# Ledger of designs, part 3: VHH binders against o67189

Target 1, 350 residues: o67189
Amino acid sequence: METTIFQFQKTFFTKPPKERVFVLHGEEQYLIRTFLSKLKEKYGENYTVLWGDEISEEEFYTALSETSIFGGSKEKAVVIYNFGDFLKKLGRKKKEKERLIKVLRNVKSNYVFIVYDAKLQKQELSSEPLKSVASFGGIVVANRLSKERIKQLVLKKFKEKGINVENDALEYLLQLTGYNLMELKLEVEKLIDYASEKKILTLDEVKRVAFSVSENVNVFEFVDLLLLKDYEKALKVLDSLISFGIHPLQIMKILSSYALKLYTLKRLEEKGEDLNKAMESVGIKNNFLKMKFKSYLKANSKEDLKNLILSLQRIDAFSKLYFQDTVQLLRDFLTSRLEREVVKNTSHGG

## First folded at step 1 (VHH)

Design a8 (framework vhh_7uia_1)
Fold by ESMFold2-Fast, scan of step 1:
Structure a8 (fold): chain B 350 residues (1-350), chain A 120 residues (1-120)
Amino acid sequence: as target 1 above (350 residues)
Amino acid sequence: QLQLVETGGGLVKPGGSLRLSCVVSGFTFSSYWMAWVRQAPGKELEWVSSISGSGGSTYYEDSVKGRFTISTDNAKNTLYLQMSSLKPEDTAVYYCAKEGYWTRYEFDYWGQGTQVTVSS
């Protein structure tokens, strides 16, 4: 089957399809991420991610055939990224491709989602193994949305919260974001929070609230926003820092230093030591910084700080050893944090 | 709730071996990248090794490469770290961690840790 991401999302969660293998592709990557976010909520422990550039052939086949022993449902949702790199590992050997097609055709217990980060051309869809997948599975396309459709989606989000947005305010928001769905989502969420009591948004209010990025952005503002879990503003400040020529290693150094100090403070707090004296022991002597660090400690669990430190260590390692862009890895980290917050806040249980 | 329980630490002499185990509950092992990380006394957290959900791809910190082996038993939902040729500098609390939601560079859960002491 061939269908759109909108129709597929609606159908999949209400009337599960008989097909078990799906290709997700298209220009509107945000819509694919939204679908995968809901899929993750539904499957929980049974949501599996495979990376085609790293996974071995035998691991891949095992992952597609194995069912979960734990959880309420035995079936898994298996999401595959970088499938093209997996195909390169199989090479052009006929027997290898035939095995892959057979394994995909015989998936009965799990759902498999092959995710592409761009729109596939007709030639790619007409070539194996996707040609065969189209026959026994489904091709799901996230086509670029028209400006009018994007406008209606934004209006719907405000209307669902009982907020009346003025036409000039809406047009300003759409133009300012260039109709980018991810940017619009972040700004709309901020505006909904702002207008929660008044239930009306004027042009003046949108101008004041939307894109309140400081003209004097700096590394410490980025670190502050990240540690306070304002990931949407942190992403914008990161882009500003890079645009102003701030080196990614400087950002990483300051962020790592702060994360390690905070983790040390959590450990000392756990041992029952006085927080103000503990702060002084790690070099936080200024009353303003002490206040900021108290806010960071309140916003982050010990687990959050461990995760941050390890993520930063891996970003550093992968940027140096595997020629990956540090800024892109930081963006991916922040985006994953933001998307996880959306999943956590939109969970509907079953 | 997600739980990771590390065991297998202890006192060992330099050149000795230990196998650490991490039993996970509340999620399926093959669904996520898993990692071992450690913290030596008075030092920062250090990433040690990572393994893909089905066990075919592994990465190691340079100082442990060739001495440590990360592996999984998906049927037992258990992560292992086989440590050989142990050195005093390997003395640390060892933790296991699970991959984050959208990226393999983020970890969203880890256990209480197991102490490894390498001393004569």
Scores: ipSAE 0.000, ipTM 0.325, lowest interface PAE 15.0, mean pLDDT 78

Design a9 (framework vhh_7nfr_2)
Fold by ESMFold2-Fast, scan of step 1:
Structure a9 (fold): chain B 350 residues (1-350), chain A 119 residues (1-119)
Amino acid sequence: as target 1 above (350 residues)
Amino acid sequence: QVQLQESGGGLVQPGGSLRLSCAASGFTFSSYGMSWVRQAPGEGREWVSSISYSGGSTYYADSVKGRFTIARDNVKNTLYLLMDSLKSDDTAVYYCARTYWKGDYFDYWGQGTQVTVSS
């Protein structure tokens, strides 16, 4: 059988399939982990993990067929990681693969889950032993989720706990994590704990709880502060991003993208185009980002945005052509902007 | 709630040694692989070492092979990184991470512990 991780997770725990051997693969590894966590919860001490790079052939084959004697005849859930390394130990000999296929086909007492850390290509799935597993067992794929689907999953988690999250708070959280489900899980759990009594989450609360120097700084916070011309706070957040491990090129790419979109929006606005339609044309579709971009457009003239783009292009060129430190060039840029603000406020001294 | 807490970082001279620890709670530690990942100032995250659920298999980045040793104590729910012959290039924040597989997938991270190698 071939199915998705969503369909498989929905049915497995209520009406277990007759198939006993499953391959779990895909781009959305978080969904595989979620399934395995529920599997471990159900099977408890009958949940067994095997590592294909450690286990011998003899140990592997016996582990697939043996049942727990605890509490009588109890089935096990056997989870195998690094299966590719186990296959390398068998070599490419036809007879060894045929033995493996026979052992897998004859599993009757346990469930066996072969877990891959990436999406398998069509050629790998069409090759032995996975070709045979597809015939007597199942291939379960965890495909990448859309941003809308991820948003709905996060919202559902809050709703299940009776927590009302403001739309702008939710959008901020999604942007903060870049729609990464593993990071979202951590932040959502933290926010659920915080809001357990009052049952409401505002944007300010999400920023306060999610933001820390050691944990929850993100490029969106930096870009927001820079585009709103709070250069002093932007410098502090930049230092935190670098300390936490955000690569300078990632910061540059996101900032450059935002600056270019804003400049394009200024040009379209001058031509008399509808702002909401213009925003959608440059990929700004969600309400929170539309509100933010409106604020950025109010805070920046067309000339400000042109100068920002040119400065970012120079920083990129200097880092690549002259081996200058991108972070230091960004700090210099922000510091010069802060100094210009100070001079502007004191320039008419008489 | 899954929690990973690193300790043992500090200032050390080149050629010195440090032992990092990571205390794990909120999950069955003995059922998961564990890793150390570091981040030097101004650089991206670099995988350093991984250990299988049982401790039977260990893996190291080429930059640390022969100098670092990863170990675990499944009774104490603790991961270790023993660092010998430290170099200035080892200066970084070191993170403990829960791994399903060696070096390729990390689902929970600790807060990190700073290691500075200088005179």
Scores: ipSAE 0.000, ipTM 0.239, lowest interface PAE 14.6, mean pLDDT 79

Design b1 (framework vhh_etentamig_d1)
Fold by ESMFold2-Fast, scan of step 1:
Structure b1 (fold): chain B 350 residues (1-350), chain A 120 residues (1-120)
Amino acid sequence: as target 1 above (350 residues)
Amino acid sequence: EVQLLESGGGLVQPGGSLRLSCAASGFTFSSYAMSWVRQAPGKGPEWVSGISGSGGSTYYADSVKGRFTISRDNSKNTLYLQMNSLRAEDTAVYYCARDEYWLGDYFDYRGQGTLVTVSS
């Protein structure tokens, strides 16, 4: 049998398969570990781990056949790590491989799980002993999940704890973790602990709790404040970023990228292009990021964006040509912007 | 071949400090969250601290918060636990674990751990 880790996990614990030997492999290692965690919970003392690099041939064969003495003669879940190292130990002799295949084929009393920490290539799956395991046992693959599947998994974890997450908060969490399941696990657990007495998680709460120490989150906060023309707060955040050791050129790179995309979007909008299609053409496909870019476009004229681009180009040139402090040049830019807003408001206010 | 080797334990006076290390091999270290778990004599295992693959996020049990610091050096495939203001209650065998379990057994670790004894 060949199946996915999702289908296997759904069926194994409710309608156990007749097959007794399984290979677990794939890109989404988190899903394999989740399955093994549930397996360990079910089997308790009958959950046995073998390390292929340490175990002898005879100990290995005995472990596959022997049932647990705890709770009587009960079936075991036998989990094998480093199976490739065990195979190297057996060598290239046909007789030893044939014996291994026979022993695996004849497992009747236990379930055996051969775990790989990476995705196996078709060539390895088509070679012995895995070729034979595919015929009498199962090959279970943990394929990389789509962004939509990851989003639904995260929502399910919050729902299981009675927590509602605002869509913007969820999209923020997903985007900043890059859809990495391990990072998401840790952040979701932290958010669940925080929200244990709350009915809903907001974007502001997720920003405070999940990523307070993240370099990338702090840089994006700076960019957000600057593009929304909150220069006073942007200046304070800039000082914090530098105090945390964030490189000024990293800030410049992200800000320049955003400014150029925004300027391109303004030009396309003026030509009558659909804004959603235009955003997708410059790589903005996430609904949360689309919403943010719409707010940036509303807050900035084409001339504002042109002036920002020119200012960033001058800062880059001056830091390179004259070896000037990029941070000081950014501070000067922000204070100049703040002063212009004060002058404009005073001149028109009376 | 996934391998985790703990070191740095020993005898220390209350209020003292120790730094534990865990040398990892056989997997892409920077792609995995890591944890420290301890087990005191005659007690059940206790999760102590966790760190994300990048090192950007860290988590601590309430019993060690403010005293212990988890860190990692991905260039050296090494996990660390800096333990300050040690108490008699911190006496335990400390284990390094690759943390991938949502419903939480962090004890599928390799190796025998490193013993920390805090006594006068």
Scores: ipSAE 0.000, ipTM 0.137, lowest interface PAE 13.6, mean pLDDT 78

Design b10 (framework vhh_7ocj_1)
Fold by ESMFold2-Fast, scan of step 1:
Structure b10 (fold): chain B 350 residues (1-350), chain A 118 residues (1-118)
Amino acid sequence: as target 1 above (350 residues)
Amino acid sequence: QVQLVESGGGLVQAGGSLRLSCAASGFTFSDYAMGWYRQAPGKQRELVAAIYSGGSTRYGDFVKGRFTISRGNAKNTVYLQMNSLSVEDTAVYYCAKGYDELFWYDYWGQGTQVTVSS
């Protein structure tokens, strides 16, 4: 069978499937982790994790067929990570692949979950051993959610705790995470804990608490300072974000998103489009974000935004091609911008 | 036409010093970051040192305190002073022209061999 993670999650815990082997894949990894968390709660000590890069072939096959030590059979949930690395270990020999498929087909007393950390392509799903798994087991996909659905999920989490969140606060949180459900879960949990004595969350409180261990440090402040050309403060905030565990790729993702939206808005502005309508067309509907984007457009020329986009693309390429640290490349970018500003404001002979 | 010409490489005993020079032409030198990369046999090219148009510098962790990068904008030249050389410093050293915005290197010279004997 082929199904979505939403349908599978509802069905599995209420009407157990006849299939015993499942592939979990997709873009929304948070939904897969949520399913696995519930699975671990249900199975307790009968929840077994196997790492395909660490486990031997014989240990793997034993784990899939293992039953209770004392002659009674108890159903186990066997969760397999890094299955691709296990397949590399088996090599290209047809007999080894056929053995694997046979063992998977004959699982009767346990449930087996093969977990991928990304969405599988049609070619991978139509190739062995997954082609056979699709015939006797299930393929479960965690497809990317729309921005509106993610917004509603976040609102529901706050409402479950009796917390009202201001629209501006919510939009700030969604934009900072780039609508990443895993990051949103962590930040929502921190905000719920913070608001335990207060049932209302304001924009100021979200800014203070989300993505920050101090009052002045968060990803949005970094992006704001950079786009307003306060490179000196941006450098200080960047170092704080990294020291507090914010991932460089998250910073890059938010910067790239903002830069591309701003560049699109500059193009629409040149064509004589109404700025308010143009902002709404790129997803900026919140009054706070409209105000901020208006400030960013005033502070940056079309050429500034093009150069920012090119610089971010070069940081990505440079880290891949020359194995340089993304944080250091961002730091270099900001330092260069700061030094160029000093040079620009110094006349010949000054 | 962009040209970078390295000089100053050679054979040196451990603990010795060398000064590398890179003469640049075909672009407005003062507008660009300049840097030095090195590549040892069987290893990937790594950043040794870089200098922004404004004069700020960056160094690879393995050369901090031993190497100094500098530039002479009037002569369109970047320099690398290498002190306390060790066998691990043996590599081909490349001069690089980069974008000031992030030390992004889009042009390399032919390189100069540095060999450090024990």
Scores: ipSAE 0.000, ipTM 0.260, lowest interface PAE 16.9, mean pLDDT 79

Design b11 (framework vhh_7nfr_2)
Fold by ESMFold2-Fast, scan of step 1:
Structure b11 (fold): chain B 350 residues (1-350), chain A 119 residues (1-119)
Amino acid sequence: as target 1 above (350 residues)
Amino acid sequence: QVQLQESGGGLVQPGGSLRLSCAASGFTFSSYAMSWVRQAPGEGREWVSSISDSGGYTYYADSVKGRFTIARDNVKNTLYLLMDSLKSDDTAVYYCARYDEWLSYFDYWGQGTQVTVSS
């Protein structure tokens, strides 16, 4: 049989193939290595690697047939690298190749994978022993994915989540990512999360969520602007978040979490703890996030953070006890801070 | 946002035991196969163990078989590695990893937890 690495991987791990000998070749060596990693996970101690440049003929033939004696007849996955070098040891004689072909044809208890480090040419596949392997075994190719195949994979991923994507939206996404699988995965996952309640993706939505959802409409961008005391931009981002349907309580929860972590860091700093180690102790381990938190600590005194925490607690209490609108209370807070900064800047100049 | 956070590593004497945990969030944990992968100082990554999405199938590297047990709790979104009879050769950073059928490789990794086996 002849098949692709993607179809073979699905078939092999869901329904055992009748064939026992497979040739793995192709341009995308990464896909072959990924398949072999999954194979090793499945077979564990029954995963055996052979090197064609090192192994003798008798050792090779024994390895293809050998099973566990004491554990019952458990199948092995036998993987052979440098098979071309093994063939060189056999020489050019028809008799030696015919013996190899007979041994491969008679494999019943194990799976045998012959791995090539490049895409085999038509001449190589039409020559023995691979010509015979194609008849009783399988030839598995790891080709570079076509643009059409990538498009179908993206469409299938949306369909699996019950999401309908407009043709223009799909084409826009594919073109902007340049058909890069990793970038497509990240963008598709963001779009799936966005569409979970709507189940429809339009071109305008893809433009907003995938590539034009700036930091301005993200809750973390709002928190960043507020903690850096850019209250004017924070107000604009807040309005955008609300227009996108983000719940005010979610904004409050994230902001409160950040304020409490920053306050804790100020306390640890006062005790003489190393800042980097202190950040890791409160869950800030990423270098980018550490950089951001250093900026927040520089922009805010311990008193600033205490006052922020108290203000957030009052907003929460007023929202719950007096049925006040949380968004309006946040706007009032930001507007008050903006007005104070204007007065402060004027007063320092006098 | 996918997050994988390991814990439970530390210093232990040869013959000792440790239990590693991996707290998963930001995805449907019960829909993914999970693995433990380790990296010793100055060496490449070595696969240690894998568990299917349901927990029905488990797989182990020859070097740890009979000593380590992989388990998962799909209600708590947590992956475990129970390590018994630890040897100096088990000293490594242990990573929790999610397998992605979309890209056909491990797509998310935790930050790792250090295991040191020394007297």
Scores: ipSAE 0.000, ipTM 0.151, lowest interface PAE 11.3, mean pLDDT 78

Design b12 (framework vhh_7ocj_1)
Fold by ESMFold2-Fast, scan of step 1:
Structure b12 (fold): chain B 350 residues (1-350), chain A 123 residues (1-123)
Amino acid sequence: as target 1 above (350 residues)
Amino acid sequence: QVQLVESGGGLVQAGGSLRLSCAASGFTVSSNYMGWYRQAPGKQRELVAAITWGGSTRYGDFVKGRFTISRGNAKNTVYLQMNSLSVEDTAVYYCAAGSEYLFDYEWDSYDYWGQGTQVTVSS
């Protein structure tokens, strides 16, 4: 069977499937994590994790064996990570692939979940052993939700609790979390708790609650602080992002995208283009993001944006050509900006 | 703000029956998951029974046919009817409540837990 994580999660715990082997893959890893968390809670001691990069071939087959020294009185959930590394270990010989497929096909008493940390392409799914798994087991995809669907689901959650959220407050919340479902869960829960005795949630309240109580790591917050020239806070947020496993290249790509869009908007403004039409041409369609970009344009000259772009290109080049740490280069950039701000503010008593 | 209060635990003889109650306060939800978990000394915490807002139930294999989970009229109250108790059922029993689905599925296993109630089954 082929199904979505939404449909699978709704049915698995209420009416268990006949299939016993499942591949979990997709862009929305939070949805897979949520499913596995509930699976672990249900199975307890009977929840087993295998690491494909560490386990030997024989240990793997023993772990998936239907034979139990205690008679197999309880069903088990076996979760396999790094399955691709296990496949590399087996090699590309037909006999090895056939043995693996037979072992997986013969799982009848336990559930086996093969977990991928990314979305699998059609070619991968059409190749063995996953092609065979699709025939006797299930392929479960955690597709990324559209921004519009995420927005509507968040609105529904607030409405079900009797809470009305201002449009700008909602847009701020979505942008602040970068539409990350895990972060949205935490922030929505905090805001519901805050508003449980107050039926209207305003932008100022979202800013206060998310800022004062949140330990959430957010790339948008970093970009916002940097573009508004609050370099001291940007440095602190950067350290938080890195400590929570956000890849430096992801931070650089998002920041570069914003800087390029802003530079393009400055250029279009000089040519007499309407700002709202110009913003839509670079993909900025929602009112909250339009307001933020107006603030960024006010805070940065065309020369500021050009210098930011050149600095980001230099950081990219230095990390690649000189094998220098991207995080350290980005910290150095922010520190130099902070020092310039201090000099400017102290000159002539400023 | 959210509070789960268990009641009904105690000492009972093997073969006897006991009814646990869990009252949830501080939240009103149209859809949530509530469940009973237990933990015996030296053992991991395990699911005993779970019920959805719509009334669908799940049970651990060790209690099927003996225990029944049900909801009260208010939907925020759950009961665990325990029949044919054995010494192996001796444990601390915890009530748990899961968040309402944000995206048509459960956020997490359970967000709120009660303090637990001791059940002791004597020979």
Scores: ipSAE 0.000, ipTM 0.126, lowest interface PAE 11.9, mean pLDDT 77

Design b13 (framework vhh_7xy4_2)
Fold by ESMFold2-Fast, scan of step 1:
Structure b13 (fold): chain B 350 residues (1-350), chain A 123 residues (1-123)
Amino acid sequence: as target 1 above (350 residues)
Amino acid sequence: QLQLVESGGGLVQPGGSLRLSCAASGFTFSDYAMAWVRQPHGKGLEYIATISYSGGSTYYSDSVKGRFTISRDNAKNTLYLQMNSLKPEDTAMYYCARDYYESSLWFGEFDYKGQGTQVTVSS
């Protein structure tokens, strides 16, 4: 089956498909992320993430099977990132490739989602194992929304909250974000919070709040310190943010956005794409911000970014499913990273 | 149990009007944004209109803007679509759909749709 992310999202949660294996790809990664967020909410603890560059072949097949290594039989949503890297491990072993296709074809108790960070070309989709997946499973594409559709959705979001936004203010916001949905969502949410009482947004206000001086300046300092691995200072800034009433979810949103952009950039860099062009594709057009992101990429391996994303997902799950404090979970994460840096700097590989 | 029941479809001549209704039950209707979507025979689902949980905001597909009006009555748990100046191209099965989360309004995401009501525009 081949379908759009919009059609797939509408049907999956109401009339689940008979197919069990899906490829999610496309230009509009925010739509894929939105689908996966709903999926995580539905499956809770039965939502499992696999990283294809890290996982062993046996662990991979066990995660896809009906039976957990711990004896569980509950339906799971298994989300696979870096599937291409997993395929490289199997690339020279014909029997292993045949085994992979057979295992995927025989998935019956779980749903498996293979997630790509870009739009797949026709040649990739017509090659194994995706050619076989297209025959017994589904290919789901997240196409970019038109600029007019994006404009109307943003306007609607302000109107839903009773906020009147000047036409010039709206155009300015759309142009500065380059119609990037992830950036746009973060800025719109910030502007909604700002205008919650006033119920009006002028061009002057958007210029001041969206991309200039704001009470959330320190949140960006926290993210900067964390991504540069200055965990001790990051912990101090976190404590200050909480003391000044900054909501933990605000911190998590900005951090998650940056982690995903960096991971995408790391992937594009490995594929040989020009870094400046790659940065522009994820909405990083300012020379200062490009310099910052280059520093973050230099400070973080692909593994570091993957672990950050997984840790952020775990923090979100634990705060929601186990009623644990988001701030305490984030603090524990930072403390753990600080301890690893201390051990790394004092140990000797004899 | 969540249920959406559409009604009001039928055969109408070009230029005519129809009013569709959707009766909702099994959830707190006033907490959810609602939408109308349609599917012409042999084609995919097409988004038509969305209305916020309060009824204060609406959005329309360019193909129906100025001709269709979406509305709701939260006291009656009912969604409506007033269709005017109908064209042969409007022939489709029309579905009432529930938006699962407020955030889904950004992209027209819906977690449930009803059985549908057929609208046929022909002379």
Scores: ipSAE 0.000, ipTM 0.159, lowest interface PAE 10.2, mean pLDDT 78

Design b14 (framework vhh_etentamig_d1)
Fold by ESMFold2-Fast, scan of step 1:
Structure b14 (fold): chain B 350 residues (1-350), chain A 124 residues (1-124)
Amino acid sequence: as target 1 above (350 residues)
Amino acid sequence: EVQLLESGGGLVQPGGSLRLSCAASGFTFSYYAMSWVRQAPGKGPEWVSGISGSGDSTYYADSVKGRFTISRDNSKNTLYLQMNSLRAEDTAVYYCAKVSDYEWGLYEDYFDYRGQGTLVTVSS
């Protein structure tokens, strides 16, 4: 069956489906991460993560079939990342794909979630094994929400807290964030905190508070955008962070930490280390952050990460030794990266 | 694995005080707003109090305003509820609740609470 992530989230936890195998894909990755967070909370020790690039074929088939022994013979939620890399291991042979399809069709004891970190095209969905999964399982798409739906969601969040938001204040907030669901969550939470006693939000108040940046949360948004190579949005967020008093050294520290962890993970991947254990060894312990780091690893080659680290080291050295403005050096770096991506896309016929 | 472990409940006389604690693990505690929710025997759950991730903003149900104080210690991953001037109507099982990311994509689950709760009985 084919359904949206929104409808799937509504039904899965209240009326579990008969289907046992699901593909989660789409452009609104935040909704997929939200679903998986809830899934992990429900299943606890019975939540199992498999990395398709690391796992052997036989280990994969065993993991799909085996139930948890802890708490009796209890069902598992099996979440699979890098399924495309697993398919590459199986190769082009018809018999290997037919075996995979049979194993997936015969899952009855567990729920299996195949997670893609991007929206799958019609050609991919109409090809095996996903074509067969659509017939005996489900294809769940995380589409971008309509502007009207996003507006209703934001209004509901304020109403749930007893906060009356002026219409022009609401429209301003929606336009300022460009209807980005992650940004809206962060801004709405700040505005709810601000209006906790007064229970009213005016346009003037939204303009003041929406320009104030949370030191911890919005630095992580900047890092996320940069590592996903959305340099245009990263520049915009950087300008906001600096305009609202976030120290450049704090931005550099978080970014450098992430870049070094990612580079270490690339090296461990080359050695054939278990990625989940590798992530824990560099301090990436929660599943939400592990998913983010997996997306960063997909978006960046080892050479990309090496070049990022060298650039960050040069920015640090130039700001300290030559008294250069750290913010301007970061802007120059991001602008350079944006220009390279434009050239790359043009030369590759993108 | 998200774990929430409530403690501090017990039998107390009207006008008395109790301090509830919730030990949180398995998630980045300071990132999430937290709430206290209570359920009296034979009744549905009632939201009592909420606190932002930073601890800077607090919210209270009208029934407990001026009597209860919510607080958190992010360095210890612990949520607190100081309950003063307790009344018989405050008798309930009290649950620590994490504000779920699930809520931003859905309208159904506002809070996600996994603890066993802690029983507060206000009686003479």
Scores: ipSAE 0.007, ipTM 0.165, lowest interface PAE 10.7, mean pLDDT 78

